# VHH binders against UPF0282 protein Pars_1056, part 18

Target 1, 306 residues: UPF0282 protein Pars_1056, of Pyrobaculum arsenaticum (a4wjr7)
Amino acid sequence: MEILPVGEESLGVRSMCLYVETRDVRILFDAGVSLAPRRFGLPPHPRELERARSVRGEIVRLAQQADIITVSHYHRDHFTPWYPSVYMATDGETYKKVYGGKKVLMKSPADLNWSQRRRHYGLAKALQEAGAKAVYADGGEWRIGGTVIRASPPLWHGPAGSKTGRVIAFAVSDGEERLVFVPDVEGPVEPEPVAFLEEVKPTVVVVGGPPTYLGWELERALQRLTEIIDIGPHTLVLAHHLLRDLAWREKIEAVLQRAEKRGVRVATYAGLLGRKDELLEAMRRDLYAAEPAAAQPAEEGIDEGD
Below, E stands for the ipSAE of ESMFold2; O stands for the ipSAE of OpenDDE; V2 stands for 0.75 times the mean of E and O plus 0.25 times the DockQ between their complexes.

## First folded at step 8 (VHH; framework vhh_3k1k_2)

Design x40 (from x35 with T100R; at its last look DockQ between E and O 0.91; V2 from the best seeds 0.75)
Fold by OpenDDE, look of step 8:
Structure x40 (fold): chain B 306 residues (1-306), chain A 121 residues (1-121)
Amino acid sequence: as target 1 above (306 residues)
Amino acid sequence: QVQLVESGGALVQPGGSLRLSCAASGFTFSEYAMRWYRQAPGKEREWVAGISSGGSYTSYEDSVKGRFTISRDDARNTVYLQMNSLKPEDTAVYYCAAYRYDSSGSYYDYWGQGTQVTVSS
């Protein structure tokens, strides 16, 4: 199994885009990228815009060779929209380049909140126009050669009942590695993501960590992360909301110590690439402070993303 | 009292090297990003390089990329500009400045008095 980080906060953008290749299939998880319209009262720095464009280019490149593209849920940093956006580095044709003719495993609309429902409707239509084969993936399983792909049942985006809605996780097993992609569970906070991991018994876990900069449900998230470590993967990848906090390592020190004790490698997307973390959003004030830039107005109608 | 004092400016030949220093006092240096600016005769002041608080991010004007290096020593409250492969067009008064943004998107800045760099054969 080849695992290739594509977009993530440690790579300078809002994303969890991950490319996975087995002997049998190539999968692009959550082919999205976005920038926060405002952070610390500031719009994206030009360096962030440049990074978004770069990541978008890589997403498009990898989408060309992918057999399957997944959409875990309908926040803008997890899929490619059908409309132009500077902050998502898209034009009116980008979605065709990403999804055109592809098999798309996507979250069922059956339990979507209002915001995700709206985005689902737009994306579903766009996928049809692009000639994509969309499949609602919740609880499903697919075998391709020696590779098995599983989708979890619906999971909560953070705490149960949250307005952010639900997501699905994906597991890929090729007989050697078992990778589980667990986006935007904010820790996790709830036990259901951990239950899915216990069932799959992953060797590699990729998880959306807790938003420590918001200060909510941190103790529960830390407990769940400890439980995940105790499952015994050789690698735990921490991503997304957690990496929007420059002080994230200090805030999860207990988890990191547990991982060390258990012999679990903890990595960021950047770390997997042998790169230093570049938390550009979290560093937005620093970017402006170091390099003068004109503030650009936020695009109208752009969702700040979760 | 806030003070930034540049030093190291000199006359050098093309292709030469020079290191500028800026010593800061009167504020919490480590919390500020530091910038170098330059103003050539008859031209407007222009940004040259910047380094974030903590030094994790550096950036340069295109014309000096690969030739200039900005660095900082927080223990000494000093920012540096290493200038290599100097060209006549690099001739200017060089200024150091400290910048910090607050949570609202506003910023504070402090400036030095400048040091003269002359590149001539």
Scores: ipSAE 0.865, ipTM 0.960, lowest interface PAE 0.4, mean pLDDT 95
Fold by ESMFold2, look of step 8:
Structure x40 (fold): chain B 306 residues (1-306), chain A 121 residues (1-121)
Amino acid sequence: as target 1 above (306 residues)
Amino acid sequence: QVQLVESGGALVQPGGSLRLSCAASGFTFSEYAMRWYRQAPGKEREWVAGISSGGSYTSYEDSVKGRFTISRDDARNTVYLQMNSLKPEDTAVYYCAAYRYDSSGSYYDYWGQGTQVTVSS
């Protein structure tokens, strides 16, 4: 199994895009990239814009290689929109380059909040226009040669009942490795993501970590991460919301210590690539203070309901 | 009272090197990013290089990349600009500036009086 990180906060953008290849299938998880329109009262810095364009180029290139593309939920950093956006580095044709002719495993709309339902409707129409073969994946299973892909039932994006809604996770087994992609569970904080992992018994876990930068209590998330370590993957990738905080390691020190004692490697996407974390959004004030920025163009095509 | 005092400006031959220093006082130096600007006769002041308050991010204007290096010594409240492979086009008054952005996106800056760098044979 080959695992190629594509986009994430440690690579300078909002994303969890991951490319996975087995002998039988090539999968691009969550083909999205975005930038925070405001952080610390500031718009994206030119260096962030350059990074988003670079990551978008890689997403398009890898989507052309992929057999299957996923949509775990309907937040814009997890799919390619059908409209132009400077912050998502798209034009009006990008979605066709990503999804055209592809099998798309996507979250069912049955339990979406208003914002996600609106985006689901738009994306579903765009996928049909692009000639994509879309399938609602919740709880499903697909066998392609010796590779098995499973999707979880809906999981909360954060605490149960959260306005952020629900997501699905994906498991991929090629007979040697079992990777589970668990986006935007914010820790997790609820038990259901851990229950799914216990059922799969993964060798690699990629999980959207707790949003420590928002200052809410972390006790439940830290406990769930300890439970995940105890399942015994050889690698735990802590991703996404966690990496919007420059002080993330300090805030989860107990989890890092337990992982070390249990022989579980903890990495970011940058770490998997042997690179330093480049948390550009979290560094936005530093970027502006050191390097002046010219006035930025308006965000064309951005959906205000996100 | 805030002060930024540049030093190290000189007359130098093309291809030569200079090290500029900017000593700061009257504010918490470690909280500020530091920048170097330059102004040639008859031109607007232009940004040359910057270094973040933690020192982890540096950036340079395209024409000086690979030739100039910005650094800081927070124990001495000083920022430096090492200038190598100097060209006549680098002739200017060089200014240091301190910048900080707050959580609302407002910025605060302080400026030095400048030091003259002249590159000619």
Scores: ipSAE 0.543, ipTM 0.867, lowest interface PAE 2.0, mean pLDDT 91
ESMFold2 (binder alone), look of step 8: mean pLDDT 87; pTM 0.871

Design x41 (from x35 with T100Y; at its last look DockQ between E and O 0.90; V2 from the best seeds 0.76)
Fold by OpenDDE, look of step 8:
Structure x41 (fold): chain B 306 residues (1-306), chain A 121 residues (1-121)
Amino acid sequence: as target 1 above (306 residues)
Amino acid sequence: QVQLVESGGALVQPGGSLRLSCAASGFTFSEYAMRWYRQAPGKEREWVAGISSGGSYTSYEDSVKGRFTISRDDARNTVYLQMNSLKPEDTAVYYCAAYYYDSSGSYYDYWGQGTQVTVSS
């Protein structure tokens, strides 16, 4: 199994885009990228815009060779929209380049909140126009050669009942590695994501960590992360909301210590690439302070991202 | 009292090297990003390089990339500009500046008086 980080906060953008290749299939998880319209009262720095464009280019490149593209849920940093956006580095044709003719495993609309429902409707139409084969993936399983792909039942985006809605996780097993992609569970906070991991018994876990900069449900998230470590993967990848906090390592020190004791490698997307973390959003004030830039206006009608 | 004092400016030949220093006092240096600017005769002041608080991020004007290096020593409240492969077009008064952005997006800045760099054969 080859695992390639594509977009993530440690790579300078809002994303969890991950490329996975087995002997049998190539999968691009959550082919999205976005920038926060405002952070610390500031719009994206030009360096962030540049990074978004770079990541978008890589997404498009990898999408060309992918057999399957997944959409875990319908926040804008997890899929490619059908409309032009500077903060998502898209034009009116980008979605065709990403999804055109592809098999798309995507979250069922059956339990979507209002915001995700709206985005689902738009994306579903766009996928049809692009000639994509969309499949609602919740609880599903697919075998391709020696590779098995599983989708979880609906999981909560953070705490149960949250306005952010639900997501699905994906597991890929090729007989050697078992990777589980668990986006935007904010820790996790709830036990259901952990239950899915216990069922799959992963060797690699990729998880959307807790938004420590918001300060909510941190104790629960830390407990769940400890439980995930105790499942015994050789690698735990921490991503997304957690990496929007420059002080994330200090705030999860207990978890990191547990991982060390258990012999679990903890990595960021950047770390997997042998790179230093570049938390550009979290560093937005620093970017402006170091390099003068004109403020860019926020795009109207765009989601701030969750 | 806030003070930034540049030093190290000199006359050098093309292809030469020079290191500028800027010593800061009167504010919490480690919390500020530091910038170098330059103003050539008859031209507007232009940004040259910047380094974030803590030094994790550095950036350069295109014309100086690969030739100039900005660094900082927080223990000494000093920012440096190492200038290599100097060209006549690098001739200018060089200024150091400190910048801080608050959580609302407003910023504070302090400036030095500048040091003359002349590149000539």
Scores: ipSAE 0.868, ipTM 0.960, lowest interface PAE 0.4, mean pLDDT 95
Fold by ESMFold2, look of step 8:
Structure x41 (fold): chain B 306 residues (1-306), chain A 121 residues (1-121)
Amino acid sequence: as target 1 above (306 residues)
Amino acid sequence: QVQLVESGGALVQPGGSLRLSCAASGFTFSEYAMRWYRQAPGKEREWVAGISSGGSYTSYEDSVKGRFTISRDDARNTVYLQMNSLKPEDTAVYYCAAYYYDSSGSYYDYWGQGTQVTVSS
């Protein structure tokens, strides 16, 4: 199983895009990238804009190689929109290059909040226009040669009842490795993502970590991460919301110590690539302070749902 | 109270090297990013290089990249600009500046008075 990180906060953008290739199938998880329209009262820095364009280029390239693309939920950093966007580095034709003729395993709209329903509607129409073969994936299973793909039932995007709604996770087994892609569970904080992982018994876990930068109490998230470590994957990738905080390692130090004791490698996407973390959004004040930017009006809407 | 004092400007030949220093006082230096700007006669002041408050991020204007290196010594409250492979186009008054962005996106800056660099065949 080849695992290729594509986009993530440690690579300078909002994303969890991950490319996985087995002997039988090539899967691109959540082909999205975005930038925070405001952080610390500032718009994206030019370096963030350049990084989003670079990551978008890689997403497009890998999508053309992929057999299957996922949409775990309908937040804009998890899919390619059908409209132009500077912050998502799209030109209105990009979605055809990503989804054209592809099988798309996507979250069912049955339990979406209003904002995710609107985005689902738009994406579903765009997928039809691109000739994609879309399938609602919740709870499903697909076998391609010796590779099995399984989607979780709906999981909360954060604490139960959160306005952010629900997501699905994906498990991929090729008989040797079992990877589980668990986006945007914000820790997790609820037990259901851990229950899914316990059932799969993964060798690699990629999980959207807790949003420590928001200053929330972390006790439940730390407990869940400890439970995930105790399942015994060889690698735990901590991604996404966690990496919007420059102090993330300090805030989860107990989890890192547990992982070391259990022989579980903890990595970011950058770490998997042998690169330093480049948490550009979290560094936005530092970027502006060191390097001036031209005046740039905010042309993107504020995304309250991401 | 706040002072930024540049030094090290000189007359040099093309291809030469020069190191500028900027000594800071009157503020918490380690919390500020530092920048170098330059202004040639009749031209607008332009940003040359910057270094973040922790030193983890440096950046350069395209025309000096690979030739100039910015660094900082927080123990001495000093920022440096190492200038190599100097060209006549680098002739300017060089200013250091300190920048801080607060959590609301407002910024605060301090400026030095400048040091003259002249590159002449």
Scores: ipSAE 0.554, ipTM 0.871, lowest interface PAE 1.9, mean pLDDT 91
ESMFold2 (binder alone), look of step 8: mean pLDDT 86; pTM 0.860

Design x42 (from x35 with A33S; at its last look DockQ between E and O 0.90; V2 from the best seeds 0.73)
Fold by OpenDDE, look of step 8:
Structure x42 (fold): chain B 306 residues (1-306), chain A 121 residues (1-121)
Amino acid sequence: as target 1 above (306 residues)
Amino acid sequence: QVQLVESGGALVQPGGSLRLSCAASGFTFSEYSMRWYRQAPGKEREWVAGISSGGSYTSYEDSVKGRFTISRDDARNTVYLQMNSLKPEDTAVYYCAAYTYDSSGSYYDYWGQGTQVTVSS
């Protein structure tokens, strides 16, 4: 199994895009990228825009060779929209380049909140126009050669009942590695993601960590992360909301110590690439402070991407 | 009292090297990003390089990329500009500036008095 980080906060954008290749199948997880319209009262710095364009280019490149593309849920940083956006580095044709003719495993609309429902409707139509084969993935399983792909049942985006809605996780097993992609569970906070991991018994876990910069549910998230470590993967990848906080390492020190004690490698997407973290959003004030730039207007009608 | 004091300016030949220093006092240096500016005779002041608080991000104007390096020592409250492969067009008064943004998006800046760099054969 080859694992390639594509987009993530440690790579300077809002994303969890991950490319996985086995002997049998090539999978692009959550082919999205976005920038926060405002952080610390500032719009995206030109360097962030440049990074978004770069990541988008890589997403498009990898999508072309992918057999399957997944959509874990319908926040803007997890899929490619059908409309042009500067902050998502898309034009009106980008979605065709990403999804055109592809098999798309996507979250079922059965339990979507209002915001995700709206985006689902738009994306479903766009996928049809692009000639993609869309499959609602919740609780499903697929075998391709020696590779097994599983989708979790619906999981909460953070705490149960959250307005952010639900997501699904994906597990890929190729007989050597078991990777579980667990997006936007904000820790996790709830036990259901951990239960899914306990069932799969992963060797690699990729998880959307807790939004420590928001200051809620941290204790629960830390407990769940400890439980994940105790499952015994050789690698735990921490991503997304957690990496929107410059002080994230200090805030999860106990978890990091546990991982070390258990011999679990903790990495960011950037770390997997042998790169330093570039938390451009979290550093937005510093970017403007270091490099003069004209403020750009925020795009109207686009959410901040949770 | 806030103070930025540049030093290291000199006359050098083309192709030469020079290191500028800027010593800061009177504010929490580590919380500020630092910039170098330059103003040539008859020209407007222009941004040259910047380094973020903590030093994790650096940036340069195109004309100095690959030749200049900005760095900082927070323990000494000092920012540096290493200038290599100097050209006559690099001749200017070089200024050090400190920048920070608050949570509302407003910024604050402090400036030094500048140091003269002259590149001539």
Scores: ipSAE 0.831, ipTM 0.945, lowest interface PAE 0.5, mean pLDDT 94
Fold by ESMFold2, look of step 8:
Parts: C-alpha cells; sequence; structure tokens
Structure x42 (fold): chain B 306 residues (1-306), chain A 121 residues (1-121)
C-alpha cells in the first residue's frame, strides 16, 4: 500500500486530501483544498494562494490517475467545487478534470443540514454533468481484487448534535495494511469513530484532530486519541483542524507521550513526506509581517454556510 | 525609545559583497518580523527581504533572490542582510524595519534611518 499525502494544513492549506494506491485500486480521498477567508482579521496571504494553486494542481493530476474519489462530507475543503474560486484554486471547469468518468463514493444527504444539503445538491449535479458514477457510500463495502474498501455509518463532525453535521470514514485493506481515513471528527470526541476503528483494527489511522486553535476543553478528544493509540496502529496521522494551531504539540502532549510508550509513530502529512510542517494559516500574521501583500478583493460567494 | 540603526553600507565594485546589520533597541525584538527596504534616488521605497519573528519564514523580492540572504540573531537584537553578486542596480539607501500584526489585522512598525550602498565600477 502506497500512501501519498496531497494537501493538509501542514502543507500550507486547508485539506485532508490523501492518495492511496494498492495493487488493485487507486483512491483519492476528499479531493478538496481551501484557504481560510479570514484568520486573525486577515485574508489569505499571497504565499497561501500560491500554495493552494500548487496543491490544486497536484489534486487534479492525481485525480486523473485515480479509479475512485471520495467525498466524506460537504465542507468545501473536502471536495472540488463546480464554480471558480480563488481560495479553492478552481476555474469553474476544474471539477470535470477531477471527477470526469470517476467512481465517486460520497456521503448520503439524508442527515445534512440545509446548507450542506445545498452543497450536496450542487455537487451531485456537477458529478452527473462530468459523467462521474456517484454512489452513496454510508455503511457500504467494496472489493476490488484483493483490496477491500469500507465506509463507516455517519459519524459526528465534532460533538454529537454539532451544526457541522456528520461525516463518513473510509477503511482500505489490501491484506497487509489497513488504513482508516477519519476526517473532521475533531478529535474524535464521540465514541463511534473509535468503535469503527476498533472494528477495523487499523495499521494506519489518519484522523482529523481537535481544533485546539479555538480554545475548547480537550479532555474528551485526548481520551479518544489515547484509545486510538491503544488499538495499536503503527502510525497515527494527526491532521487538519489540529494543525491550525502553532502550539498543537504542547496541547496534546499526553497523547504524544502515550504514543511514544506504545511505539506508535505520530505524524502530520508533511512529516510523512519528510518535510517540516508549514502551518501557513496559523502563521498568517507572521507572513504578513515579514512580506508585504497587495490589497486583495474579497472572494464573492465564499460564505455559503461553511 | 525605539531605535533601529543600520550599518555596513559602503562603496563596492560590481560582483562584490556587503553585509548590512540593523541593531534594535527599545522593544521586544523577538516578537517582531524584520524587513529590509531600499530606495534609490527619485524612486519609491521598495521591499527587499523579510524574516519572521520566529526566523522560520524568509522571503525576497524577485530581483535579489539567490543573491541576498536575510538572517536574525535575537540574542543580539540584530537583523542582517548578506548581499552577494552586487549590481549597479542595487545602489540605494537600505532601511531596516520592524513589523507586527495584532489579532484584528492592524499592523505596527518601526523604521531605521538607512545606510547607503553604492555599487559602481
Amino acid sequence: as target 1 above (306 residues)
Amino acid sequence: QVQLVESGGALVQPGGSLRLSCAASGFTFSEYSMRWYRQAPGKEREWVAGISSGGSYTSYEDSVKGRFTISRDDARNTVYLQMNSLKPEDTAVYYCAAYTYDSSGSYYDYWGQGTQVTVSS
């Protein structure tokens, strides 16, 4: 199993895009990238814009090689939109390059709030226009040669009842490695993501970590991460919301200590690539302070309920 | 009183090297990003290079990339600009500046008096 990180906060953008290849199938998880329209009172810095364009180019390239593309939920950093966007680095035709002719395993709309249902509707129409073969994946299982792909039932994006809604996780097994992609569970904080992981017995876990940059109490998230470590993967990838905070390691020190004792490698996407973390959003004030930026127009339409 | 003092400006031949220094006092140097600017006679001041308050991010104007290196020594409250492969077009007064942004997106800055760099055959 080959695992290629594509986009994430440690690579300078909002994303969890991950490319996974087995002998039987090539999967691109959540082909999205975006930038925070406002952080610390500032719009994205030109360096963030350049990085988003670079990551989008890689997403397009890998999507064309992929057999299957996932949509875990309907937040803009997890899919490619059908419209042009500076902050998502699309030109309105990009979605055809990403999804054209592809099998798309996507979350069912049955439990979405109005905003996310609207985004689902738009994406579903765009997928049809692109000739994609969309399948609602919740709870499903697919075997391609010796590779098994499994989708979780809906999981909470954060605490139960959160307005951010629900996501699905994906497990991929090729008989030797078992990778589970668990986006945007914010820790997790609820027991259900851990229960899914216990059922799968993963060797690699990629999880959207707690949003420590928001200043919330972390007790439940730290407990859940400890439980994940105790399942015994050889690698735990802590991704996404966690990496919007420059002080993230300090805030989860207990989890890192447990992982060390258990021999579990903890990594970011950048770490998997042998690179230093480049948390550009979290560094936005430093970017502006060191490098002046020209005035930029606000991106129209970016506040569609997300 | 806040003070930024540049030094190291000189007359040098094309292809030569210079190291500029900017010594800071009167503020918490480690909390500020540092920039170098330059201004040729009759021209507007232009940004040349910058380095973040942590030192982990550096950036350069395109015309100086690969020739100039910005660095900082927080123990000495000093920022440097190593200038190699100097060209007549680099002739200018070079200014040191300190910048920081607050959480609302407002910025605050301090400026030095400048040091003259002249590149001439």
Scores: ipSAE 0.521, ipTM 0.856, lowest interface PAE 1.9, mean pLDDT 91
ESMFold2 (binder alone), look of step 8: mean pLDDT 86; pTM 0.862

Design x43 (from x35 with E31S; at its last look DockQ between E and O 0.89; V2 from the best seeds 0.72)
Fold by ESMFold2, look of step 8:
Structure x43 (fold): chain B 306 residues (1-306), chain A 121 residues (1-121)
Amino acid sequence: as target 1 above (306 residues)
Amino acid sequence: QVQLVESGGALVQPGGSLRLSCAASGFTFSSYAMRWYRQAPGKEREWVAGISSGGSYTSYEDSVKGRFTISRDDARNTVYLQMNSLKPEDTAVYYCAAYTYDSSGSYYDYWGQGTQVTVSS
């Protein structure tokens, strides 16, 4: 199994895009990239814009190699939109290059909040126009040769009942490695993501960590991460919301210490690539302070929490 | 009182090197990004290079990239600009500036009075 990080906050953008290849299948998880339209009262810095364009180019390249593309949920950093966007680095043709003719495993619309339902509607129409073979993946299973792909039932995007809604996770097994992609569970904080992981018994976990930059109480998230470590993967990738905070290591120090004691490697996407974390959104004030930038318009209809 | 004092400006020949220093006092230097600007006769002041608070991010104007290096020493409250392969077009008064942004996206800045660099044969 080959695991290639594509986009994430440690690589300078909002994303969890991950490319996984087995002998039997090539999977691109969540082909999305975005930038916070406002952070610290500031729009994306030119360096963030350059990085988003670079990551979008890699997403397009890898999507063309992929057999299967996932959509875990309908936040803008988890899919490629059908419209041009500066902050998602798309033009009106990008979605056809990503999804055209591909099998797309996507979250069912049955339990979406209002904003995600609108995005689902738009994306589903765009996928049909692009000739993609889209299926609702919740709870499903697919075998391609010796590779098994399994989708979780819906999981809360954060605490149960959150307005952010629900997501699905994906497990991939090739008989040697068992990777689970667990996006946007914000820790997790609920027990259900851990229960899914315990059922799969993964060797690699990729999980959307707690949004420590929001100043929330972290006790539940730290407990869940400890439980994940105790399942015994060889690698735990802590991703996404966690990496919007420059002080993230300090705030989860207890989890890092437990992983060390248990022999579990903890990494970011940048760490998997042998690169330094480049948390550009979290650094936005520092970027503006060091390098002046012209004012730029915000994109209409985008919120900071998407 | 807040003070930024540039030094090291000189007359040098084309192809030469020069190191500028900017000594800071009267504020928490480590909390500020530092920038170098320059102003040639008859021209507007232009940004040349910048370094973040903590020093992890540096950036350069295109015409100086690869020739100039910005660095900082927080223990000495000093920012530096190492200028190599100097060209007559680099002739200017060089200014040090300190910048920080608050939570609302407003900035606060301090400026030095400049040091003259002249590149001529």
Scores: ipSAE 0.542, ipTM 0.865, lowest interface PAE 1.9, mean pLDDT 91
Fold by OpenDDE, look of step 8:
Structure x43 (fold): chain B 306 residues (1-306), chain A 121 residues (1-121)
Amino acid sequence: as target 1 above (306 residues)
Amino acid sequence: QVQLVESGGALVQPGGSLRLSCAASGFTFSSYAMRWYRQAPGKEREWVAGISSGGSYTSYEDSVKGRFTISRDDARNTVYLQMNSLKPEDTAVYYCAAYTYDSSGSYYDYWGQGTQVTVSS
């Protein structure tokens, strides 16, 4: 199994885009990238815009060779929209380049909140126009040669009942590695993601960590992360909300110590690439302070706080 | 009283090196990003390099990339600009400036008086 980080907060953007290749299939997980319209009262720095464009280019490149593209849920940093956006580095044709003719495994609309429902409707229509083959993936399983892909049942985006809605996780097994992609569970906070991991017994876990900069549900998240470590993967990849906090390592120190004790490698997307973390959003004030830039707000649609 | 004092400016030959210093006082130096600017005769002042508070981020204008290095010593309240492979077009008055942004997106700045750098055969 080849695992290639594509977009993530440690790579300077909001994303969890991950490319996985087995002997049998090539999968692009959550082909999205976005920038926060405002952080610390500032719009994206030009350096962030450049990074978004770069990551978008890589997403498009990898999408060309992918057999399957997944959409875990309908936040804008997890899929490619059908409309132009500076903050997502898209034009009106980018979604065709990403999804055109592809098999798309995507979250079922059956339990979506209002915001995700709206985005689902738009994306579903766009996928049809692009000639994509969309499949609602919740609880499903697929075998391709010696590779098995599983989708979890619906999971909560953070705490149960939260307005952020639900997500699905994906597991890929090729007989050598078992990778589980667990986006935006904010820790996890709830036990259901851990239960899914217990079933799969992964060798590699990729998880959306807790938003430590928001300060809520941290204790629960730390407990769940400890439980994940105790499952015994050789690698735990921490991503997304957690890495929007420059002080994230200090805040989860107990978890990191547990991982070390248990012989679990903890990595960021950047770390997997042998790169230093570049938390550009979290560093936005630093970017503006060090390098002068015109703060020009881009015309964006609905601001998503997700 | 806030004060920034540049030093190290001199006349040097093309291809030579020079190290500028800027000593700060009167404010919490470690909380500010530091920048170097330059102004050549008859031209507008232009940004050259910047270093964030704590020094975790550095950035450079394209024409000086690979030749100039910005660094800071918070214990000495000083920012430096190491200039290598100097060219005649680098001739200018060099200024240091301190910058910070608050949580609302507002910024504060302080400026030095400048130091003359001349690159000539």
Scores: ipSAE 0.794, ipTM 0.932, lowest interface PAE 0.5, mean pLDDT 94
ESMFold2 (binder alone), look of step 8: mean pLDDT 85; pTM 0.850

